# VH-VL binders against q0atu2, part 352

Target 1, 119 residues: q0atu2
Amino acid sequence: MLDKKARIRTSREYRNVFEKGKRLSGRFLIIYYVENALDNNRFGFITNKKIGMAVIRNRIKRQLRAIVREYQGQVKNKHDIVLVARAGIGKSSFEGMEKDYIAIMKKAGLFARNANKID

## First folded at step 16 (VH-VL)

Design cc5 (framework fv_daclizumab)
Fold by ESMFold2-Fast, scan of step 16:
Structure cc5 (fold): chain C 119 residues (1-119), chain A 119 residues (1-119), chain B 106 residues (1-106)
Amino acid sequence: as target 1 above (119 residues)
Amino acid sequence: QVQLVQSGAEVKKPGSSVKVSCKASGYTFTSNYMHWVRQAPGQGLEWIGWINPETGYTRYNQKFKDKATITADESTNTAYMELSSLRSEDTAVYYCARTDEWYGYMDVWGQGTLVTVSS
Amino acid sequence: DIQMTQSPSTLSASVGDRVTITCSASSSIGWMHWYQQKPGKAPKLLIYDTSYLESGVPARFSGSGSGTEFTLTISSLQPDDFATYYCQQFDSYPLTFGQGTKVEVK
């Protein structure tokens, strides 16, 4: 699970990322991201009703948190990043979500310059 | 049932201002952003801006930043759009529309308000 | 700004026809939303996130696409489908719509 300090927790903090952030979409994920004035990165997760029932949305959210936690050391510091699950994410595998996350973060320039190939 | 009800048609003289209202019902007003979109007679759709009703934060299409002012009154669940310095080119049907925060589609629309600017 | 170009601007079709509308973006985008508008009415959300039908939308409607080219298809046109269709992007600000495609009776 992510450290409490690494989580976006309040609706106002989520809305700040939506309002002021940049967007980039992948196959299963959209990220919204903005630089913060903190010493660390913070992550948020959105799984809307379009994905399916609560049990599916909760599974996806848990899987996304695990992926983010695994790769947190490669993310450029001082960013608030919100991961939004696309409607089709329920059809993806864990590996598919992981590959999409890596691809999006690299494309956004959010992985460190010397980030190693994971796959 | 989610519904957006707009104020009635307006006929205005060049140089005047108009304020259009959009009353929301059937959902928590502060949980979604509200867009304003216009459509000139026989023409396509043009995005004006949106507001976060919870905070009053707004974002505008640069074309409208000096013309449109979007506000919201959470005590009455009503969003407003005021247009200043009206010209004949502002003649259009103006729509309010509710969005999900993250996908940016507009799932519920008001019925539209015709604003006619004529000398 | 991302410019959205729809083609055709107008098409004439008969009930039962397959209709395809294309939306071209001036730069690569990740997804597209589609709306239907009937004369004198507000637009209605038809398709979101490129290919997903909004609740209540008939299965004859479908969407696809990626990059700069997106399509809306009506597999077997019904009388209720004579309308103007608009694509919309939210890849970047400002939100932009295509110019519209009017589907009219042949």
Scores: ipSAE 0.726, ipTM 0.899, lowest interface PAE 1.3, mean pLDDT 90

Design cc50 (framework fv_daclizumab)
Fold by ESMFold2-Fast, scan of step 16:
Structure cc50 (fold): chain C 119 residues (1-119), chain A 119 residues (1-119), chain B 106 residues (1-106)
Amino acid sequence: as target 1 above (119 residues)
Amino acid sequence: QVQLVQSGAEVKKPGSSVKVSCKASGYTFTSNYMHWVRQAPGQGLEWIGWINPETGNTRYNQKFKDKATITADESTNTAYMELSSLRSEDTAVYYCARTDEWYGYMDVWGQGTLVTVSS
Amino acid sequence: DIQMTQSPSTLSASVGDRVTITCSASSSIGYMHWYQQKPGKAPKLLIYDTSYLESGVPARFSGSGSGTEFTLTISSLQPDDFATYYCQQFDSYPLTFGQGTKVEVK
């Protein structure tokens, strides 16, 4: 699970990322991102009704959180990042979403390291 | 039913200002951004800017910076666009439009306001 | 700015024809939106996120494309489809539209 501190939760915080951030589009995802003044990264997730029914949107949101959590150690610190699921994301596999996320984050220059080490 | 209703046509002299209104109904006014777009007679569409009605934050096309001022009044669910120092080339139909800000499409449009600049 | 060029600028067609309109972006973009505008009326959203039909839009409309080339297709033109069509990008600021393609009666 992502820590509560690592999540963007308020409408105002989401809209700050939209208004001041850079954007980059992938196959299934759009990211919006901006540097923050905090000591950690925060992530937000947008799943629009255009994707499908609530059960599908909730599944996508859980899968995206899992992907973000898995790769959090590779993300350059002090960023607010919003992941927006494109309308067609429901047709993708978990692996497809993961590959798209990695590709977009690399293209955006947001991955700081190739490897993350455990203790 | 979501609806945007704009103020009526205006005829203005060169050098004057005009303020166009756009009244929203059928949705939570502060939940969506509002765009302004113009269309000169027989020409295409040109983006002017947007406003976040919740905060009053705005973004402008550089071409219209210091020409257009976009505001919103939450108490009346009304967005406004004021154009200053009017010239003949500002003659156009001006539209307000609601956005899905994350994808950036405009799903509901006002009927348009014709502004004619003539002496 | 990302410049959007539509082809053709004008086309004459008959009811039942297959109509294709192309939108070329000056740089690679992720997705495209399409609008229909009838004389004296505001634009109406037809297609969002390149290929998805807005609610209430007939199935004869479809969109496709990637990179710099995007297409709007009307599989069998109906009388109600004579209008001007505009593509729109929001890959970067400012938001830009194509110059429009007018579909008129042959």
Scores: ipSAE 0.777, ipTM 0.909, lowest interface PAE 1.0, mean pLDDT 91
Fold by OpenDDE, second read of step 17:
Structure cc50 (fold): chain C 119 residues (1-119), chain A 119 residues (1-119), chain B 106 residues (1-106)
Amino acid sequence: as target 1 above (119 residues)
Amino acid sequence: QVQLVQSGAEVKKPGSSVKVSCKASGYTFTSNYMHWVRQAPGQGLEWIGWINPETGNTRYNQKFKDKATITADESTNTAYMELSSLRSEDTAVYYCARTDEWYGYMDVWGQGTLVTVSS
Amino acid sequence: DIQMTQSPSTLSASVGDRVTITCSASSSIGYMHWYQQKPGKAPKLLIYDTSYLESGVPARFSGSGSGTEFTLTISSLQPDDFATYYCQQFDSYPLTFGQGTKVEVK
């Protein structure tokens, strides 16, 4: 589980990332990211009914949280980052999501290029 | 049912202003951003801007920054767009359209409001 | 700004025809959305996220593409499909639409 301080929790916080942040599209995800005034990163997760039933959406969120948690220490500090799950993610494997996340984060410059990751 | 109902057609003189309304129903008004889109006669679609009904925050197409003012009234579930210093080139059908801000497609549209500017 | 160019601007076809509309973006984008508009009516969301049909849209519609090239295909044109179609991107502000493709009766 992500630490509470590492989570975007309020609608206001989410909307701020959308309105002020940059965006980058991947195969299954879009990330929105903006610098924050904190000493830590915060992550948010967006799904909607287009992905599938609630059970599917919850699974996707759980998987994305697991991915983010695994690579959290490799992300540049002081960012609010929102992961938006696109419609096709429901057909993706966990490994596919992970690969997409890594690729997007690298492209955004939020991961070090020399990070122990495979695109 | 989710729907957007716009105010009626307007006929205006050059130099005047017009305020078009868009009343939302069937969903939580503050849960979606509201876009305004213009369509001149026989032409395509132009994005004017959006508003966050929850906060009133807006984003405009630079082309319309001095032309359009977008507002929202949460108490009446109504979004507004005011056009100032009207000229013949502003003659068009104006649409409001809601979106899930994270996904960027407009899934519900108003019926459109024709604004005619003529001397 | 990301310019969206549709091809063709006008397409004459007959019922039963396979119809393909192309949308080219001036820069690479992640996803393309498509709308259908009939005369005197508001646009209607047709396809979102490049290839997913909005609720109620017939299966004869499909979308595909990536990068800068995207397509909308109608496998077998029906009378109800004669309309103008628009592509749209949300990757960069300002949001932009293609100029439209009018599908008319041959």
Scores: ipSAE 0.789, ipTM 0.928, lowest interface PAE 0.7, mean pLDDT 94

Design cc51 (framework fv_daclizumab)
Fold by ESMFold2-Fast, scan of step 16:
Structure cc51 (fold): chain C 119 residues (1-119), chain A 119 residues (1-119), chain B 106 residues (1-106)
Amino acid sequence: as target 1 above (119 residues)
Amino acid sequence: QVQLVQSGAEVKKPGSSVKVSCKASGYTFTSNYMHWVRQAPGQGLEWIGWINPETGYTRYNQKFKDKATITADESTNTAYMELSSLRSEDTAVYYCARADEWYGYMDVWGQGTLVTVSS
Amino acid sequence: DIQMTQSPSTLSASVGDRVTITCSASSSIGYMHWYQQKPGKAPKLLIYDTSYLESGVPARFSGSGSGTEFTLTISSLQPDDFATYYCQQFDSYPLTFGQGTKVEVK
């Protein structure tokens, strides 16, 4: 579970990240990201109908939130980040999604080199 | 049912400008970004930029930043692309295309508008 | 900018042939889209998100790949398939296309 302060909540906030943000993709994920004017990071999650039925989309969204929470302390501060699940994500393992998240965040330069994993 | 209909062919002199229109029908105009892509005779495809018709926000390929202006009129479901300071190298077919919300593929294309720049 | 290079630039094929077109990205990317264009016509989406067939596209078309190498395959070429094919990345800005692969009659 992510704290409420760490979640992107409104359509307007998502729109800002999509319009102004940079983007990078991994094997299962696309991230959109932009620096914010807050003192904390916020995350958003998009699971669309191309992934599959609602039960699959809900599972994926829950698993992505767990991954983001686990690595929250390694993310550079002051960013709004939206994770968009690619159509094939439903075929991935939890470990596969986690590995992809780490890889794409490192590629984006969003992981702080000396941050610790959150337990 | 979903269609993008573009304005007709144009012949322009070097140094002038051209404004191409793209009228959308059969879908909610504000639900998708509209991209502009050009193709010089016998050549490949080159991305110009996009607009979010809901907000009017635009992004451009850096090559076109000071040359192309993309706009949208929500009341008429019409997108526009204006190209200024025309040179012979701008001779091309110009396409508007509707993009997917998340992955950025273009699923519906206008028929194309040939712009010829000659003295 | 991410450079997209297609191989081959032109290929000659016969109806019934298996045709494979490769797209190489200058840096590792997550996914690729593929388009078909016939002379005098706008491009038509064939495959999105590397391997997913657009509605109405025949099952003989398939896509695969990851990292820097992506492929479009036509399992049994039909007369309607003689066209130019383009790959497209939107891993990062600016959006770029390959130079195109023309599939022509042998």
Scores: ipSAE 0.714, ipTM 0.898, lowest interface PAE 1.4, mean pLDDT 91

Design cc52 (framework fv_daclizumab)
Fold by ESMFold2-Fast, scan of step 16:
Structure cc52 (fold): chain C 119 residues (1-119), chain A 119 residues (1-119), chain B 106 residues (1-106)
Amino acid sequence: as target 1 above (119 residues)
Amino acid sequence: QVQLVQSGAEVKKPGSSVKVSCKASGYTFTSNYMHWVRQAPGQGLEWIGWINPETGYTRYNQKFKDKATITADESTNTAYMELSSLRSEDTAVYYCARSDEWYGYMDVWGQGTLVTVSS
Amino acid sequence: DIQMTQSPSTLSASVGDRVTITCSASSSIGYMHWYQQKPGKAPKLLIYDTSYLESGVPARFSGSGSGTEFTLTISSLQPDDFATYYCQQFDSYPLTFGQGTKVEVK
């Protein structure tokens, strides 16, 4: 669901984000993030064996990509962002993961503010 | 079995430097981060920094950035921490500890090295 | 920096007691790790990612919490459990530890 240009693909690229990036934790997710020198944002996804079996890890990755895709237009440009799933994520609902993602991204200051907000 | 073995106790004069070693065995040295943590006598734990042995990249607690230098020698599976311009306040047990790659918990610790700074 | 405050700082308990140690963060965080340290020894990881037991850690240890308050519970204290316990966050840099909670013989 994410364009290939919007995906972090190599071990070296993931390593760069882990080493140099800022970090924030949510209820189900950890994000690492760093500004890049590209024209676009790139996202990476880590699901480790602590989460559960491959079927569960693959479902989580698919769901996280869908969430990221849905909110990509709100993310400040020129960032590499890696989402690391916490051990308990397999017990979360899709809605729970989505709310956690939004909360973390807002806390990180990575969501762009809308102009012309009417109260 | 995984273990970290540190160098022996040191007694140093104010203004000198000390270099503590931490030899790793029983795992792939480059697969995990190595942290340094200190504990002053009767006090709690204080994080100094970490190194990625694969790349040599380091992160420091800002409090220690001008005090500590962390390095790693992949050929000998040994991490090092050098403390410069020693003061009496640097008297502490210094631990090396291996962390997981993502969550930042330290699952294996060295036995500790007592550094005493006195005139 | 995120400040971690443990309560109590010292706890007197008897074998068989249920012991609860709390760790309060100065800002909302995602998760907590817990360590045990015995006199003259290095810390040992007990619990990672708030509630998951490290391999080899007895089932009497458990962790829970969210936001700013996290707890470590020992359901039935054993002689081997008299030690100092530390919480640790890595929500953001720098990593910080609580000041420690010493569990002493009553």
Scores: ipSAE 0.605, ipTM 0.872, lowest interface PAE 1.9, mean pLDDT 90

Design cc53 (framework fv_daclizumab)
Fold by ESMFold2-Fast, scan of step 16:
Structure cc53 (fold): chain C 119 residues (1-119), chain A 119 residues (1-119), chain B 106 residues (1-106)
Amino acid sequence: as target 1 above (119 residues)
Amino acid sequence: QVQLVQSGAEVKKPGSSVKVSCKASGYTFTSNYMHWVRQAPGQGLEWIGWINPETGYTRYNQKFKDKATITADESTNTAYMELSSLRSEDTAVYYCARTEEWYGYMDVWGQGTLVTVSS
Amino acid sequence: DIQMTQSPSTLSASVGDRVTITCSASSSIGYMHWYQQKPGKAPKLLIYDTSYLESGVPARFSGSGSGTEFTLTISSLQPDDFATYYCQQFDSYPLTFGQGTKVEVK
């Protein structure tokens, strides 16, 4: 699981990322991201009712947290990042979500140059 | 149940100002951003800006930054848009619309307010 | 600003026809939303995130596309479908709409 301090918790904190952040869309994910004034990265996860029932949305959030946790050491420090699940994410495999996450983070310049686990 | 009800039509002289209201009901007003969009007679849609009703934070289309001022009063669940220094080109139907902010689509629209600018 | 160009601007069609409307973006974008507007009425959300139907929208409507080319298709036009259709992007600010495509009776 992600440490509590690595999670965006409040509506106000989420909206700060939306309002001041940059945006980049991928195949299954959209990320919003902004530099923070903390010593760590924080992640948020957005799913809407169009993805499916609460059980499906909770599964997607859990899978995305697992992906984020696996790559957290490779993310450039001091960012608040919100992952928004696109409507089609339910058709993706875990591997598909992981590949999309890596591609988006690299394109956004949020991964360190050596941040690739495919080795 | 969810609806946005706008104020009535206005006829204004060039150089004057107008303030259009949009009263929300059937949902938690602060849970969604509110957009303003205009449509000149027989023309297409043009985005003006949005407001976060919880904080009052706004973002504008640069074209309208000196023309429109968007505000919200959470005590009355009402969003407002004021247009200043009216010109004939500002004649349009003005819509408020509720957004799913992370995706940027507008799922519920007000009925529109016709603002006519003529001498 | 991302410019959105719809084609055609107007089309005449008959009930039962397959209608396709194209929206071209001036730069590559991730997804598109579509709205339907009838005379004297506010726009209504029809399709979101390129290909997903809003609740209550008939299955004859579909959306597809990627990059700079997106399409809205009505597989078998019904009387209730004569309207103006608008695409909309939120890949970047400002939010922009296409100029609209008017689907009118042949």
Scores: ipSAE 0.676, ipTM 0.883, lowest interface PAE 1.3, mean pLDDT 90

Design cc54 (framework fv_daclizumab)
Fold by ESMFold2-Fast, scan of step 16:
Structure cc54 (fold): chain C 119 residues (1-119), chain A 119 residues (1-119), chain B 106 residues (1-106)
Amino acid sequence: as target 1 above (119 residues)
Amino acid sequence: QVQLVQSGAEVKKPGSSVKVSCKASGYTFTSNYMHWVRQAPGQGLEWIGWINPETGYTRYNQKFKDKATITADESTNTAYMELSSLRSEDTAVYYCARTDQWYGYMDVWGQGTLVTVSS
Amino acid sequence: DIQMTQSPSTLSASVGDRVTITCSASSSIGYMHWYQQKPGKAPKLLIYDTSYLESGVPARFSGSGSGTEFTLTISSLQPDDFATYYCQQFDSYPLTFGQGTKVEVK
């Protein structure tokens, strides 16, 4: 689970990321991201009914939080990032979601340089 | 049932302004963004802009900046679009449409308002 | 701006035909939405996120694609399907639509 300080919690905060942020789409994920005025990163997660039944959406949210937590130290500081699950994510494996996350974060320039070589 | 009902057809002279309304019902008005799209006779669709009814935050297609002003009134669940300095080229059907926000598709549309600029 | 070009602009078809409409983006994009519009009516959402049918849309409609090339397919055209179809992107602002593809009776 992500620490409470690392979570986007209010609808206002989510809307701020959507309205002012940049976006980038991957195979299973879309990210919206904006620099914040804090000294830490915050993450939000969006899943909707189009993904599937509640059991599938809950599994996806848990898996995405686990992925984000694992790579938390590689993310450039001072960002609010919202992960939006695409409709097809329910057909993905954990590895597929993780691979997509890493690819998107690197393309967005949000991962620290040489993260994969150092770890 | 989710519904968007627009104001009636308008006939305007060049140089005047027009304000089109879009009344929402069947959902929480502030939970979704509202787009405005136009369609000139016999032509395709052109995006004007959107509004967050909760905050009043707007984003415009640069082509329509200084031409269109989008507003929303939470007390009446109504979105508005005002066009200034009307020209014959502004003759079109104007649509309001509700968005999912994160994916950017428009799932519910108003019936359209024909604005004719002549003389 | 991302320019969206549909092909063909007009096609003539008969009931039962397989119809394919292509949408080409000037830059690589992640996904595409598709709308159907009948004369005198507002557009209706058909497909969202490239390949997913909106509620109530018949299974004869399908979408696919990635990068710069996306397609809408109608597997067995029905009388109710004669309409104009538009693709739409939201990879970047401004939102843009294709010019439309009119499916006419042959």
Scores: ipSAE 0.654, ipTM 0.880, lowest interface PAE 1.6, mean pLDDT 90

Design cc55 (framework fv_daclizumab)
Fold by ESMFold2-Fast, scan of step 16:
Structure cc55 (fold): chain C 119 residues (1-119), chain A 119 residues (1-119), chain B 106 residues (1-106)
Amino acid sequence: as target 1 above (119 residues)
Amino acid sequence: QVQLVQSGAEVKKPGSSVKVSCKASGYTFTSNYMHWVRQAPGQGLEWIGWINPETGYTRYNQKFKDKATITADESTNTAYMELSSLRSEDTAVYYCARTDTWYGYMDVWGQGTLVTVSS
Amino acid sequence: DIQMTQSPSTLSASVGDRVTITCSASSSIGYMHWYQQKPGKAPKLLIYDTSYLESGVPARFSGSGSGTEFTLTISSLQPDDFATYYCQQFDSYPLTFGQGTKVEVK
């Protein structure tokens, strides 16, 4: 689960990321991202009716939050990032979503350049 | 159910201004961004800009930054586009279109408004 | 600006034909949207996010592609399909459309 500090919660905050942010598309995900003035990263999640019924959309959101949480330590500090699930995400496996997230974050330059800690 | 209805055709003289309206019904007007797109006779589609009806925030194609002004009135569920300093090259059908904000496709279009600029 | 080039600009076809329209982007993009426009009418969304049919669009329409090359295919052309087709990107501002492909009677 992502804690509240790491979540984008308000319409105003989502609007800021959409309007001022950069965008990058992956296979199953689109990200919008902008540097923030905070000491932490915040994530938002968008799904629409074209993905499927509410049960499917809720499952996708839970899976994306789990992926984001797992890789939170690798994301460069001080960014607001919104993940938008593309229509095809419902056909993807958890592993497929995870792979796409890693690829798009690397391409955006949002994963820290410092390699894994040795200790 | 979801519908966009535009104002009627206009014939204007060079140097004048025109304001085209687009009335939305069948959905929550402030939940979606509204695009404006033009099409000169026998030509393709050209994006002018969009507005967030909730906040009034706009983004324009650089080509139209000094030509078009997009506004919205939440109380009447109506978006507007005003064109200034009209020239013969501005003769076109102007469309409003609703977007799914994060995906950027236009799922519902107005019927179009023909603006003719002639002496 | 990302330039969108459609090929061909005009296509002559008969009912029952398989029709393929291509759209080439000047830079790699993540996905493409496709619209159909009939004379005197507003464009209609056909395909969004490269390969997904908008509600009410017949199954004979399909889309595919990645990177710089995207295609719209009509598997068996019907009388209602004679129209102009436009691709559209929103990978970056400004939003751009292809110049259009007119599918006309052979």
Scores: ipSAE 0.343, ipTM 0.795, lowest interface PAE 2.7, mean pLDDT 88

